# Ledger of designs, part 32: VHH binders against Type II restriction enzyme HgiCI (hgiCIR)

Target 1, 345 residues: Type II restriction enzyme HgiCI (hgiCIR), of Herpetosiphon aurantiacus (Herpetosiphon giganteus) (p25258)
Amino acid sequence: MNYQRSFEDLEFNAIKWWPQELSATVAEASVLPILISSQDLFISILKLSGTHPEQIFDVINAAQISANLFLKHLVVLADYGGEMIKRLGKEFQEIFPRMDSTLEYYMNYTFKGEQYTYIFKKLPIKGLDNSKLAIDGKAIIEIKPLSDLYRDMIMILLYGSTTEQFNLAGLEKCEIGTILGKNEIIYTYITQKYLYVSRITNGANTNSLGQIAQTYVCDILSKYLPNDYSVTRNGKILLSDLNSQDSTKTSFDILVEFADKKVGIEVSFQVTTNSTIERKAGQARDRQNRMHAHYYWIAYVIDGAGNFERSGAVRAICRYSDCTVAYSESEIAVLAAFIQEKFNA
Key: E = the ipSAE of ESMFold2; O = the ipSAE of OpenDDE; V2 = 0.75 times the mean of E and O plus 0.25 times the DockQ between their complexes.

## First folded at step 18 (VHH; framework vhh_3k1k_2)

Design aa5 (from z04 with S53T G55D; at its last look DockQ between E and O 0.01; V2 from the best seeds 0.00; counts 0 for: pae O 16.1 > 2, placed apart)
Fold by ESMFold2, look of step 18:
Structure aa5 (fold): chain B 345 residues (1-345), chain A 122 residues (1-122)
Amino acid sequence: as target 1 above (345 residues)
Amino acid sequence: QVQLVESGGALVQPGGSLRLSCAASGFTFSSYWMRWYRQAPGKEREWVAAISTSDSSYTYEDSVKGRFTISRDDARNTVYLQMNSLKPEDTAVYYCAAERWTFDSGTYYDYWGQGTQVTVSS
């Protein structure tokens, strides 16, 4: 078979987004992938919600987006994180006025130059945090209806900056309601905010996502390869780099071995852009040459919408790879076939 | 058959009070924002007050703040406008309106009543 793929063939076979079976595991490591994959739906909701200040709730229901996922979009965009949410909950009664006659709390907010009064239906509550809102970790994929608590929180995150209390508890950040229905700026504003957040969080969660990607590939390879093949994550090979007793250990994301035969495999699944694929591309020729000098092979599993934005890097990897596949079970089965062909030849 | 019927309009002296009612039928009342408008002789129709689908948000035109109160009773499919401290400037035909937007059909619904006359005169 021809295992050296063109960029176009690789992209044609790509899944671009994390497999559904990994969604909970990926969400535990980072919520950013699910936010990016739902971004266009979120943008559509904002564009259609500019007529009245609570119209957005009808649009949310019609779009069938989970209330916690919608709220998480607002939390991320406003940079209104867990510390601010806890502070909002602890200081709620000091921030928002209460009607003497009903004892209900309210906020006076502005929409398109008109002042409105919103009466809170669930807030305040004891111990407000990300966990009660189901916006952290794997809880983000749970389907939550648009409850009174979510309505209250969404109203605060949309309109908090327009209240007289805007300088308290970070409410000045809660400005997204001011752009509802303004189609010309929404897409650019939201997309730029997500790129900014991705840069800030990239170092903390990309290693975990990388390990998830490697484990998935290892599990599938073990399913398709004979049991006497060794499949290891983060495997190391001693490769000669001096004509002496010294050797350098070279690491691969996955190492497959049988007898004295080896295939080193690099894995990259990136829904966001980052420099990891450029680093792998820059090393590709040297790593292939060193493996070939020992009669070993090198392969790559490359996928994710962000990686394909770096076409030059991906083309270089395809050029200096013995086998390049995308990140589906059927594609990884092609990699398994390549390994068996080389080990049996 | 969608229907909005206003009632309660009357002649009242300055400083007096009236309560307007708007009875709705033929649609899911609880899914609609309800609004009051008025039109004085020789003037453009103007917005007066609005209340959200769950009575969570309401707003008033500046000249009626503190004097008028909008409310709704979803069990009776009725919206109310309590008008206190009435002034001659409040003389108008008062209209009830209902509003909703649907995502699936792309349809924006506006339903209007026929109006009820309020006259403030000594």
Scores: ipSAE 0.006, ipTM 0.435, lowest interface PAE 11.1, mean pLDDT 83
Fold by OpenDDE, look of step 18:
Structure aa5 (fold): chain B 345 residues (1-345), chain A 122 residues (1-122)
Amino acid sequence: as target 1 above (345 residues)
Amino acid sequence: QVQLVESGGALVQPGGSLRLSCAASGFTFSSYWMRWYRQAPGKEREWVAAISTSDSSYTYEDSVKGRFTISRDDARNTVYLQMNSLKPEDTAVYYCAAERWTFDSGTYYDYWGQGTQVTVSS
């Protein structure tokens, strides 16, 4: 059996899309696919919304984006989690002032250097949370019109950092309104914020799809490998540097061990065109060399339409892999065969 | 192999100018966020400028706005940092990074160069 595959061979065996049996799990576990599909639209909306502070509502309506989805983007970017939303709801009357004449709550904020006042239309309400806003779990797929509640929340998330209350209820991170219409920085700003928030606070959640992918591979491997083989996720191996006497711990998505033999496995399943495996590809040669220096092996499970669009990266992986397989059970079985062959040699 | 190589660091007097270059190899500029960082002795690493390889968007840290300019050459896979009106407080090792976050898998990519020393002193 040929374990070192060309790009073409690998693609031929690829499924490219989430298996049907995992589709539901993926959909339930992560809002990421929805965010990905709507990200460009979200950015476009921001770019078109810089003329006046409430223009964004007109643009949202014109763009036909669901209000809860739009709000979810803002929430993620502001790192305004469910706990903060609850807190905002509970402490709303303490955070924002009320007009004596009309008994309406209002927010003074700054847009393009000028002061504005927004009168809340629905807030405060009881029971404000992710569920109420339909921004959690499966609720995110529901189409929600731009109601007064969503308008109020969107305004807070856009301009909260510019208010006198910026130090209350985490509003200091609510600053997206400050870059509306600034086309030269919006994309970069949004991308940076997503990266920042993901790394610092939501790393576990953002890795959910990756974890699902790894778990699937682990389960299949365990099915086909002998019971005395150790199959673990996020395993680490101490490897010496080829150029130095220093040793570093190298992590693998999956580590298979038996006696003194080890196979490190990297898993990448990416369906979107914006997804890349350049990191794995960039490290592939060095990692293989290091593994080989210790008489270990490195394997890859690579699939997803998005990955195959990155042909250069995939080719690099194929080149510097001892075994490269796609994401089907039959393909993972081939990986199991490879492992057994190496371990029994 | 993915590699970022910084160049252009030097000793310069206050008010002087430098142009840093970051040459990327092993990958193409496609939907990356390219960023310049700097780290002064005893201080934490901080970002100073960023540019998207997918559009013309860019951003700067507040302390360098109006003085620094980030740009890119896709044909050469190179990012530049033009530094004008340099100050002693700009003294640091400057690093180039290529970053990407994928929603699909939740994977974060960050490639780093080895850095180039910038010293601003009279």
Scores: ipSAE 0.000, ipTM 0.195, lowest interface PAE 16.1, mean pLDDT 84
ESMFold2 (binder alone), look of step 18: mean pLDDT 82; pTM 0.813

Design aa6 (from y03 with S104Y; at its last look DockQ between E and O 0.61; V2 from the best seeds 0.00; counts 0 for: pae E 6.8 > 2, grease 25.7 > 24.2, SAP .688 > .668)
Fold by OpenDDE, look of step 18:
Structure aa6 (fold): chain B 345 residues (1-345), chain A 122 residues (1-122)
Amino acid sequence: as target 1 above (345 residues)
Amino acid sequence: QVQLVESGGALVQPGGSLRLSCAASGFTFSSYWMRWYRQAPGKEREWVAAISSSGSSYTYEDSVKGRFTISRDDARNTVYLQMNSLKPEDTAVYYCAAERWSFYSSGTYDYWGQGTQVTVSS
């Protein structure tokens, strides 16, 4: 098997786009940076929205935050996931009452100790889900105006906990409306909730695309490698410098070990261009030399259309890699074969 | 010039009904919360009903819940208060108010009408 591949060979075997099975996970992970970057704005909006129950809409408009992004914040903080949204849509007529006179659905809610009635303008609607609301995956970057649908959803997410229906459709955590304008508690509340959500998300999903990619590779390697091989993420190896007796710990995305043999693996999957592959390329020669000095090996899993756009970097990696494979199970199996060959030699 | 003009106040018997109207001019009516207040003789002014700028949210004082209905017609720049099952205790001057929060002033401001007299008496 040809383990040292040229750029062309690698590209030929590359998938260039996320596998379908990882698409959902990747989509979720991609939303996090956007939420984090807009968190302060979101908090500011909440702080300014304490006078009237619908003041939030004025503030949203003034702040020029996209309605879907704002809603996404609420959804995340309320732990109101896609399934809940779907359920809300399907069961809406069972959850909320309708007026006899107008047949409009309405919600009684509390704001600052006073009871209000909100008349829904768009709900119920068929096909309510994350996609419809543009709060899923890449749709979150789309600018959406504050439509009646968004208003309806926002009101539910803000005040759902104060309704008689709070025990229905998971509205118990829809409580952000109760702290609007309370500047002293908003920050703490939001940060705590985000931490909680982050922990849940981290537990369920890898926080970064990089981690997702690494996990996938680890899983596949574990499948193909003997059970007595150690496969770890973010492994470190103590390596001496080429020109000095000083040793430094070098980190790898994945470290495979058996006995005194080690293979460090770098994983990079980028659909869009970034600087990560350039960094890896810049370090590739030195890393390989250091590994070789210790009779270790270095391998790369490189894929993604964005990475291949940086042909110089990828070529450099290919040149200074003991094994370079693309991001597919079959390709990772080749990497596994490489590892076994080296370890059994 | 900003104007709020209330109308519809009258003398009615207990159990009767009235519909108050407040016609607004001189400002962007659709952007304002509208409220009805009332002031009885010797008492403080109290809010009775409120409706959001969008018309989607409304609230009532407890004593008028189920009897009074606030509504708005933005095309006519008018807010209404339908009062049913009137009681002597509802006797007061009823005022229309427009309120808006300003981002620039970091506060709210209100416009007030001159009021209309509602008297409920046998």
Scores: ipSAE 0.805, ipTM 0.924, lowest interface PAE 0.4, mean pLDDT 89
Fold by ESMFold2, look of step 18:
Structure aa6 (fold): chain B 345 residues (1-345), chain A 122 residues (1-122)
Amino acid sequence: as target 1 above (345 residues)
Amino acid sequence: QVQLVESGGALVQPGGSLRLSCAASGFTFSSYWMRWYRQAPGKEREWVAAISSSGSSYTYEDSVKGRFTISRDDARNTVYLQMNSLKPEDTAVYYCAAERWSFYSSGTYDYWGQGTQVTVSS
């Protein structure tokens, strides 16, 4: 069986996005992956919502996007985080006027040059925060329908900058309503805003995602491999320098061992691009040569939409790898088969 | 068959009030924005007021703000225009219209009534 796959075969078998069973764990580490994977849908909703100021709710329902996920997109774009949401809730009655006749609160806003009045259906409420909106951590993957609370919050985040109260509670940042249906600028505007947010949020969360990726591979390998094989994260092997008598410890994301036989495994799952895949590609030939000098093997688990944007790096890894697989359970089972074939040969 | 039937148009004195109604049939009323338009003799049709399908948002043309009120009754499939403090320049045929945006058709659907005459004169 040929485990040294081409780039084209690897990409064909790739899942590109985190497996569903990891959604909660990934969301606890970072909301960025779910925002990026739903970004095109979010943009499409904005493009199709330019007819009436509440048309967006019909489009959200037709697209079947979860209301909390849609709201999170707006919260991130407006930089309208948890402290601002708490302040909005606490000061709601001081910010928004109330109708004398019905005692309902309302918001005068502008859509395409026309002034509208929106009557709040659920707000104000006691203790408004991110938790009640299910927009933090693993709650973001819960499916939430368009409730009256979500409708009220979406209206505020879309149109807040167009109200007379724009200078209160950060509402001047709530501007997405002004670009609805403006197809020429929406894609650039939204992606530029997310690029800025991505730079701010990316560093610490990437390390946690790497550990999640390694653990998933370890768990699946342990399921398919005999119990007497050792599967460890961040394993080290003492390898000789081919040009000297010296030996150095070489680290692998995952190390599989049985008796004197070893396979070192590198794992990369990246939905956005970064330099990690370039580093692994640059080291691939030397690491394979050193492993082969000790009659060991090297393998790679490579997936994620961002990694495939760096095709040169991925092609290099495929060339200098004994086995390269994507990130699904069926693909990791192929890696397990490779390991058993080499350990039992 | 879709029908929009306006009623309530009459002759009134300046400063008077009228309530127009528009009864709808042949479509799902609760899915449509409802609008009022008017057309004076020799003039182009102009919009007057609109109310969202949910009833949560509404808007008015500047010349009628504070004097006219749009409302809807989904149980009766009817939209209303309460017109107070009427002026001679409000004299027109008043039309109701129903508008819906469709995600799958990427467009809007407009249905129009036949109109009801409002005349403001002493």
Scores: ipSAE 0.078, ipTM 0.622, lowest interface PAE 6.8, mean pLDDT 84
ESMFold2 (binder alone), look of step 18: mean pLDDT 81; pTM 0.813

## First folded at step 20 (VHH)

Design bb1 (framework vhh_3k1k_2; at its last look DockQ between E and O 0.77; V2 from the best seeds 0.00; counts 0 for: pae E 2.01 > 2)
Fold by ESMFold2, look of step 20:
Parts: structure tokens; C-alpha cells; sequence
Structure bb1 (fold): chain B 345 residues (1-345), chain A 126 residues (1-126)
């Protein structure tokens, strides 16, 4: 069997992005993966939307991006979070003027030096929040058409900073309209903002995504392995230190056991680049040697577009592992076959 | 065939009001920004007012702001210009125009289209 994969074989079998069946669970933990996977489309829409103030709606429709996902991109880019959205909704009628003749609310905004008036079609509404907009949690996966509510919100996020009410309800943050059609500025602006968002959400959300990754692997291994095998998340083994007489507890993302036989499994699924895979790569040879000294084996489940940007680290892991697989069910079945081969020999 | 037909131009006294209409046919009216322009004798054509294809955004040239109102009725394929507090300097031929930008997602190419009416004369004098 092709258990010790090359980097090229591993990448060929990689899915790179979270499996579709996990989309809701992953989105509940973090919306960042779906934002990253749709970022290039979002950039393209902004680049094409600089000819007039409402061009963006035609481009959104042609791109067939879900309106809530597009709005979430704007919310993140503007750093206009859920508390500001709630404040906007509660204070809407005090912020924006209303036309005496029609009783419709409006905003005076600026596009490329000219002042326009936009008439709100749906706002105000009661209870404006992220839930009503379907931009948080698993709701982000729902497909939403470009309704009047989304049109109103997009206009505010694009042009709010250009209104005379800019200092109310965080509207000074709503400046994306000023960069529409400015190709190089858009790219730089978005990459800086997404880097910042990734940094501030790294702690808690990264841990949750790691647990989702481990659980998926555990569930599939349990389907393919005999019921007598023990599959444990975050398992620990006492291993001898190669440079001393002492033993230390060594943890693995997943530990599979049957009788006195063990396979330690490390799991890494990263859609963004980070240093976690570098640490695993630096430890790989020593961990393999220590496991082999006890007649145990070590395996890795490695996937995610970000991990494959770290080719040197992934190559090192492939060299110093007994089995490497990607993150699909068929690939994890290969890992199960490896485990059974070693436990039954 | 594409047509824009202006109507409502007249002779009016200073301080008076006038409503211009522009009936459109031969194209998808809801896809176009609608604009009013004017050209006084011996002068270049100048922009007066615009309303977005959705009808939700509009803008005015500074000298008419507060006096003129642009609106559109997509059911009748018609754009209007309500002109209040008319002044002698508003004397001009008023033109209706339709403007649209199309694009290609992959190449990023943007293509501009415009159509023009024949104009209607507005004269403000005693």
C-alpha cells in the first residue's frame, strides 16, 4: 500500500477545503474558512464596481454570490460587527433623515466627488442583527438572494462614512465605496484586513476547528476499524526519552489501540498558512523514533490549502511518518487499512 | 428601435414651474441610469440630474439642487424632471439620456452605452 506518501501524492489526494458535510459545523465555529475560499470572487466584484454607485448590485448578481456571504465580507472588511449592526438598527430612525412627502428614510452619500441621495427600500426594520442578516454561524451557508434589505445594508457599508452622519453608530468605518474599481488598492486593503481578522480570532476559533478536524477523523476510523479497537481523542502515551532514562507523557491528536499495539495520529487541517505544521515537522523524526522503540507507529492526516503552502514542512512529515493521508473519507480509510495491517501482523 | 422622446417644454415666467417627461422604448429601461442634460444657446451641453437604474439613488447639478426633482416610473418607461422656481438662466434645450455599463467578470472589461433624445425647449422669460 502507498502509506508513506510523497508531498506530491499527498497533495494530489487532498481536498484542500473543509468537506461539504462539515460546512455548517465549521461555520458555527468560524466563518473565516468560507470567507477565505470566496475571497478572490469578492475582490473581483469590488474591482468591477467602480463605474457608478450601484454597479455593485449588477456584479453581485452576475457572480451569483449569496447576498449574505457578500454582506459578511463587507462587514468583516469594514470591521462593522454585530454590536454596531444592532446599534444601527435601534438608532436608524434617529440617524437617517426621512422625506416629508413619502416618509421614506434616505442617506446623502458621496461617490467619486459627487453627492447622491439613496432612498432606503426596506430599512428600518425591528430587530436588525446578524441573525436577521444570516451572516453568523451556520446561517452563512444558506443561499440568500439580493433582497431590498441586503441592498440597503450594502449601501450603508459602502458609503456610510461619506454621509454627514458618519460619526454615528460606527458609520465612519463604512468606507469601502471609496476603493471600488481601484484594483491595486483593493488587493492591499483586503489582504491587510483579512490578516488582522485572522490574528484577532486565532485563539479560540483555531482550537474549535482543530477539535472538529479530530472528531471527523475519529468518526471515520470508528466506522472502518473493528469495534475491539480503541479510538481516543487527545490520547497520551508514556514514552522513553531517547536522551535520558526518564519517561514523559506524549500526546497525540488521536490514539488508536488494540491490546498492547498503538498508533499515534497527528491531524492538521489548515485553510490558512500558520506555523503549527512547522512545529509538527520539527518533531516528526524524534516522535517516530520514540514510537518505534516501543513497537508503536505514527501517522499523520494532513490537509488544507494553507498547509500545502508549507511544502518543506509537509515533506519532512511525509519522510518521518509510517503513514500519511489527506482528509477525505477515502483517504482516512487508507489510514484504517494501515492500522489493521500493523495490528493484525 | 431605441427611442427617447422628451415632452413638456414650454415658455414660462420666472418663478414658474414646469414638468418634463421622457418616454423610453426599445431597450430594457430598468437597466439604465436616466439623466437630464441641457444646452443653452452658444454653450456646451451640461449635466443636470441623474437617477439610478433602481430608482434608489439620485444626484443634481449644484445650480438646480433644491429646485429640480428627478424621478422615474419603470411601469411607464418614463423619467421626469420637475422644475420649480425657474430662472432665466434655466433657458435651454433639455435632453433625456439613458446610460448603462456592462462588464465581463473574467477580463474586467467595462463597456459603456448611451442613448439620447431630441430635446425639448424650455424658455424662462417675461
Amino acid sequence: as target 1 above (345 residues)
Amino acid sequence: QVQLVESGGALVQPGGSLRLSCAASGFTFSSYWMRWYRQAPGKEREWVAAISSSGSSYTYEDSVKGRFTISRDDARNTVYLQMNSLKPEDTAVYYCAAERWTFTLDSGKVTYYDYWGQGTQVTVSS
Scores: ipSAE 0.556, ipTM 0.856, lowest interface PAE 2.0, mean pLDDT 87
Fold by OpenDDE, look of step 20:
Structure bb1 (fold): chain B 345 residues (1-345), chain A 126 residues (1-126)
Amino acid sequence: as target 1 above (345 residues)
Amino acid sequence: QVQLVESGGALVQPGGSLRLSCAASGFTFSSYWMRWYRQAPGKEREWVAAISSSGSSYTYEDSVKGRFTISRDDARNTVYLQMNSLKPEDTAVYYCAAERWTFTLDSGKVTYYDYWGQGTQVTVSS
């Protein structure tokens, strides 16, 4: 069996997005992967929503996107953070006027040059925050129907900047409604903003996501490997430097050991582009050489849409790997087979 | 069969009030935007008021702002136009229209549906 894969072969077997069984865990660590994975759908919704100011709701329903996830996209794009949402909730009655006849709160907003009135159906409410809206943590993966509360919030996020109250509670940031149906600008607008958000959020959660990725792979390997094999996270091997004759400990995301045989495994799952895969690529040749010098093997578990966007790095890894697999149970089983083959030889 | 039937049109004096009704049948009324149009003699048809399917958003043509009120009763499949402070310039045949968009995301296809009534005559004259 050939365990050395080309970039194309690897990508063919790649899942590119976090598996469903990890969705909750990943969401707790970072919502970014979820946003990225649903970005195209979100963009499509915006593109189709340019006819009337509430068309967005019809399209959301048609798209079968969760209301909280959709709202999260808007919040992120508007840079309308949790504190701002809280402020909106607390100051709501001061921000928006009430109808004299019905005592309902309403906002006047502009859509495509026409003035509209929107009557709030649920707001104001007590305790408005990210948790209440289920737009953070594990709650982001929960399916939420398009309730009156979500409708109210979506309307604010879309058209707040066009209201007379635009200077209150950061409503000037709420301008996404102005680009609805404008296909020529929506994609660029969103992509640029998401890139910015990605830079901010990825750095903080990279370690957590990495741990999640490694743990998953370890668990699957343990399932397929004999019980007498040692499978450990963040293992280190003392390897001699071929050039300097110095010995240094080299760390691996996962280390599998049996008797005097070792396989070092590097795991990278990245839905957005970052420098991690480049670093791994840069070290790949030397690491393989050192491992081979000690009659050990090196393997990689590589997946994530972001990693595959870095094709040069992934190709380098493929070239300097004894076994490269994607991030599915079936693929990890292939890795297990590789390990067993080497250890039983 | 899809039907929109307008009623309430009459002759009134300037400053008077009328309430138009449009009764819908043959389609899912609650899923449609409802709009009132009017057409004066020798003029093009123009929209006057609109209300969203949810009833949460509404808009008016500038000349009727503050005087006209659009509302809907989904239980009765009826949209209303309360017209106050009527002016001779408001004389027209008033039409009710229902509008809906459906979406096929896989193809990006958008389908537009519209239904129209036969209209009701509103005449404002001294």
Scores: ipSAE 0.773, ipTM 0.919, lowest interface PAE 0.4, mean pLDDT 90
ESMFold2 (binder alone), look of step 20: mean pLDDT 83; pTM 0.811

Design bb2 (framework vhh_3k1k_2; at its last look DockQ between E and O 0.55; V2 from the best seeds 0.00; counts 0 for: pae E 5.6 > 2)
Fold by ESMFold2, look of step 20:
Structure bb2 (fold): chain B 345 residues (1-345), chain A 124 residues (1-124)
Amino acid sequence: as target 1 above (345 residues)
Amino acid sequence: QVQLVESGGALVQPGGSLRLSCAASGFTFSSYWMRWYRQAPGKEREWVAAISSSGSSYTYEDSVKGRFTISRDDARNTVYLQMNSLKPEDTAVYYCAAERWTFTGSTLTYYDYWGQGTQVTVSS
C-alpha cells in the first residue's frame, strides 16, 4: 500500500473542520473555529436582510442557524463584549424609554433613512450576561430557537448606534444594521474583522487545540493497534545529530513503539494559518533522515482548512513522510495499518 | 382568495379624526408587514405608515408623525390607521398593502397584496 500522499490526495481525504463529536471540547477551548466555519452563512444572512429592518429574522429562520451562534457573530463583529452586555442589562431602564400607556420599553432606530420604533418583548431581564445568552464556552453549540430575548438582543446589536441614546452602554458600536444588504461592503468588513481577531488569539488557542488534536489521534491509534504496542503523547527518541557524534532526545507529538521498532508521528490540525506547519515542514527532511538512520519511520496527521492554505509546507511534509493521513477516524486507521505493516514486516 | 378591504374613509372637517381599517383574508396575516399608502388626485401614490409582521416595529412618513397611528390586531387579521388632527392635504385615497420577503428554494421572493382603497376627504 502506498502511504506517501500527494498534497491533492491528502486534501481530498481531509475533513477540514473539527469532527462533530469534538464540538463541545473544541468550543470550550475556543469559539473561533465554529465562528469561522459558520462565517459564510452569517455573511449570506446579512446580504439578504436589507429589505426592511426585521427581514433578518425571516432569513435566520430560513438559514436554520442557531440563534445564540448568530448573536455571537454580531457580538464579535460589533466588538460588544460581555462587560458591555452586563452594563446594557444593568442600565437598560435608564437607556431605553418606556411607553406610558403599556409600560413596555422601546427603541427608536433608523433603517435606510427612515425612523422606526421597536417594542421590546423580553428585555429588560435581571442578570443579563453571556451565560444567559448561551454564547460562551461549550454552550455555543447548543441549538437555540429565535426567542423574544434573542430578537431583542439582535435588534439592539443591529441598530443601537442609530438611537438617541447611542452614547450609553457602548451602543455606538451597534452599527451592523447600516451594512445590511450591501454585498461588497459586508464581505470585506466581516472578513477583515474576523481575520484580525484570529491573528490576535491564534497563538494562545493553538496550545489547547493542539492537545485536543493529539489526544484524539492517540485514542484512535490505541483502538486500532495491538495492546502490546506503546502509544505515548509527546514521546522522545534518542537520535544521532547528522553533523556530529552526539545524540539528542527528539520529541514527537505521538510515539508508537513495539520491541525495538518505532514510528514518530507529528499532528497538526489548524482551521487558521500559523507558523507551526512551516516549522514542521522545515524540519521534515532532517527528521526523516535521522529516523531512517535508526531504521525507524516518521508519519504525519495533517488537516484543517488553515493548514491547506500553506500548500508548500504541506507538500514538503508529504514528500519527507513515510505515511501522511488526514484527521478522520478512517484516515487514522490507515496510519494504524501502516504502523502494523512496518512492525510486522 | 386573497383580499384586503379598506373601510372608514369619509368626509371630515379639518382638525377631525378618522379610523381606517383594513381587513385581510386568504394569507397568513402574521407573516406580513402591513403598510398604508395614499394617493391624492393627480399625484403619485406615496407611503404613509408601516408596521412589522410582529407588530414590534413601526414607522411614519414625516408629515403624519404625531397625528397618525398604525396598529394591527392579528386575532382579527386587521390593520388600522388612526388619523387625528386631519388637514386638507391629507385628502387622498388610502390603500392598505401587505408585503413579505421569503425564500422559495434558493431565491429570495417578494410577495405583495393591495386593497382597493378608501376615500378620505378633509374639507369644510
Scores: ipSAE 0.120, ipTM 0.637, lowest interface PAE 5.6, mean pLDDT 85
Fold by OpenDDE, look of step 20:
Structure bb2 (fold): chain B 345 residues (1-345), chain A 124 residues (1-124)
Amino acid sequence: as target 1 above (345 residues)
Amino acid sequence: QVQLVESGGALVQPGGSLRLSCAASGFTFSSYWMRWYRQAPGKEREWVAAISSSGSSYTYEDSVKGRFTISRDDARNTVYLQMNSLKPEDTAVYYCAAERWTFTGSTLTYYDYWGQGTQVTVSS
């Protein structure tokens, strides 16, 4: 069996769309009327903003949407709440690095598989919160120009999940930038995210779609793997840096262990992990090398129409993966076979 | 008249440094993304570095990361490429390009302008 699949092979076996059994039920949205009324415009802006990472600002200006309203859309879509914004503000200097020469804060982010650097123009500031950004209450109806502060925030909300700091201040939720200009997936993505947010806000389910996806994969793996194998979500492995004497714990979406053998599994689905796939792609080579250096293996479960639109990222993952499968049960069974083969060798 | 004029190209030894300049005129420079391209003999033109219209975002080709630095001066309508630790494989004609996307109605229109290029030769 071929475990190292090409992009084409992977796509051929992909389901591309979120399984119905994992989809959330439509619930009453807690979105302000103004958000509802401006939703189509917001979507249009996203569709037209896929050529370069800052194109969205040109489109925002052309569309004449208020900056705070646009940001509110991003915040809602990302489920990036007020508390998280406050945290971002308070911890900003610890989250993002500074240029030695200019002392400006910056972030390295990925757009369309390319690495960019963004220099913050206004952040950090004191008192960053919903009120400061005019994205709460009646302030949302106020017209705000696209200031440096809004630009900085928008950039974070778009690309935060692709940064090295993705695990800080909830930046893993900031992934919208990865679907810009992808007309075929934007609407579906937004609709599903909206339903997810609505469900969460109503208290029906507090689990992220990402967690649901991981759980699903874990359940299927457990079905096909021997009972004495350990299958856990969000596992960590201590790996040495190939370029230094330092060792760091590397996190995996799923970790399978038996005796001294380990397989780290990365999971990405279109609904919650589009930006994740860009980050994973950027880290794929190094992660594989480090795993191999410890005689471990790395595998990927990749699916979702959005992910396959990121062909460069997916190809990179395929190149630097020991096993790559899609989200179907049959595909996960292939992953299980891979794991067993490696563990029994 | 739209014009981009590159300068600074020269013959240098490996390990040397050059600073390229691209002076723009005839269009709203501050509204454009600026890119440096290069074309080596017998090879296709490839982008080397890019900087956003705001100057806030920039990116580099992998082979030049850590060695090249792109910057812009909107007051002077000029984009720069500082090239350090030059290698023979950096030998090429370097081109400056300005890029802009304009939204009209429901469509985006792409515009680009190019310079004539400046020769960079890295040789011992």
Scores: ipSAE 0.503, ipTM 0.816, lowest interface PAE 0.6, mean pLDDT 88
ESMFold2 (binder alone), look of step 20: mean pLDDT 84; pTM 0.821

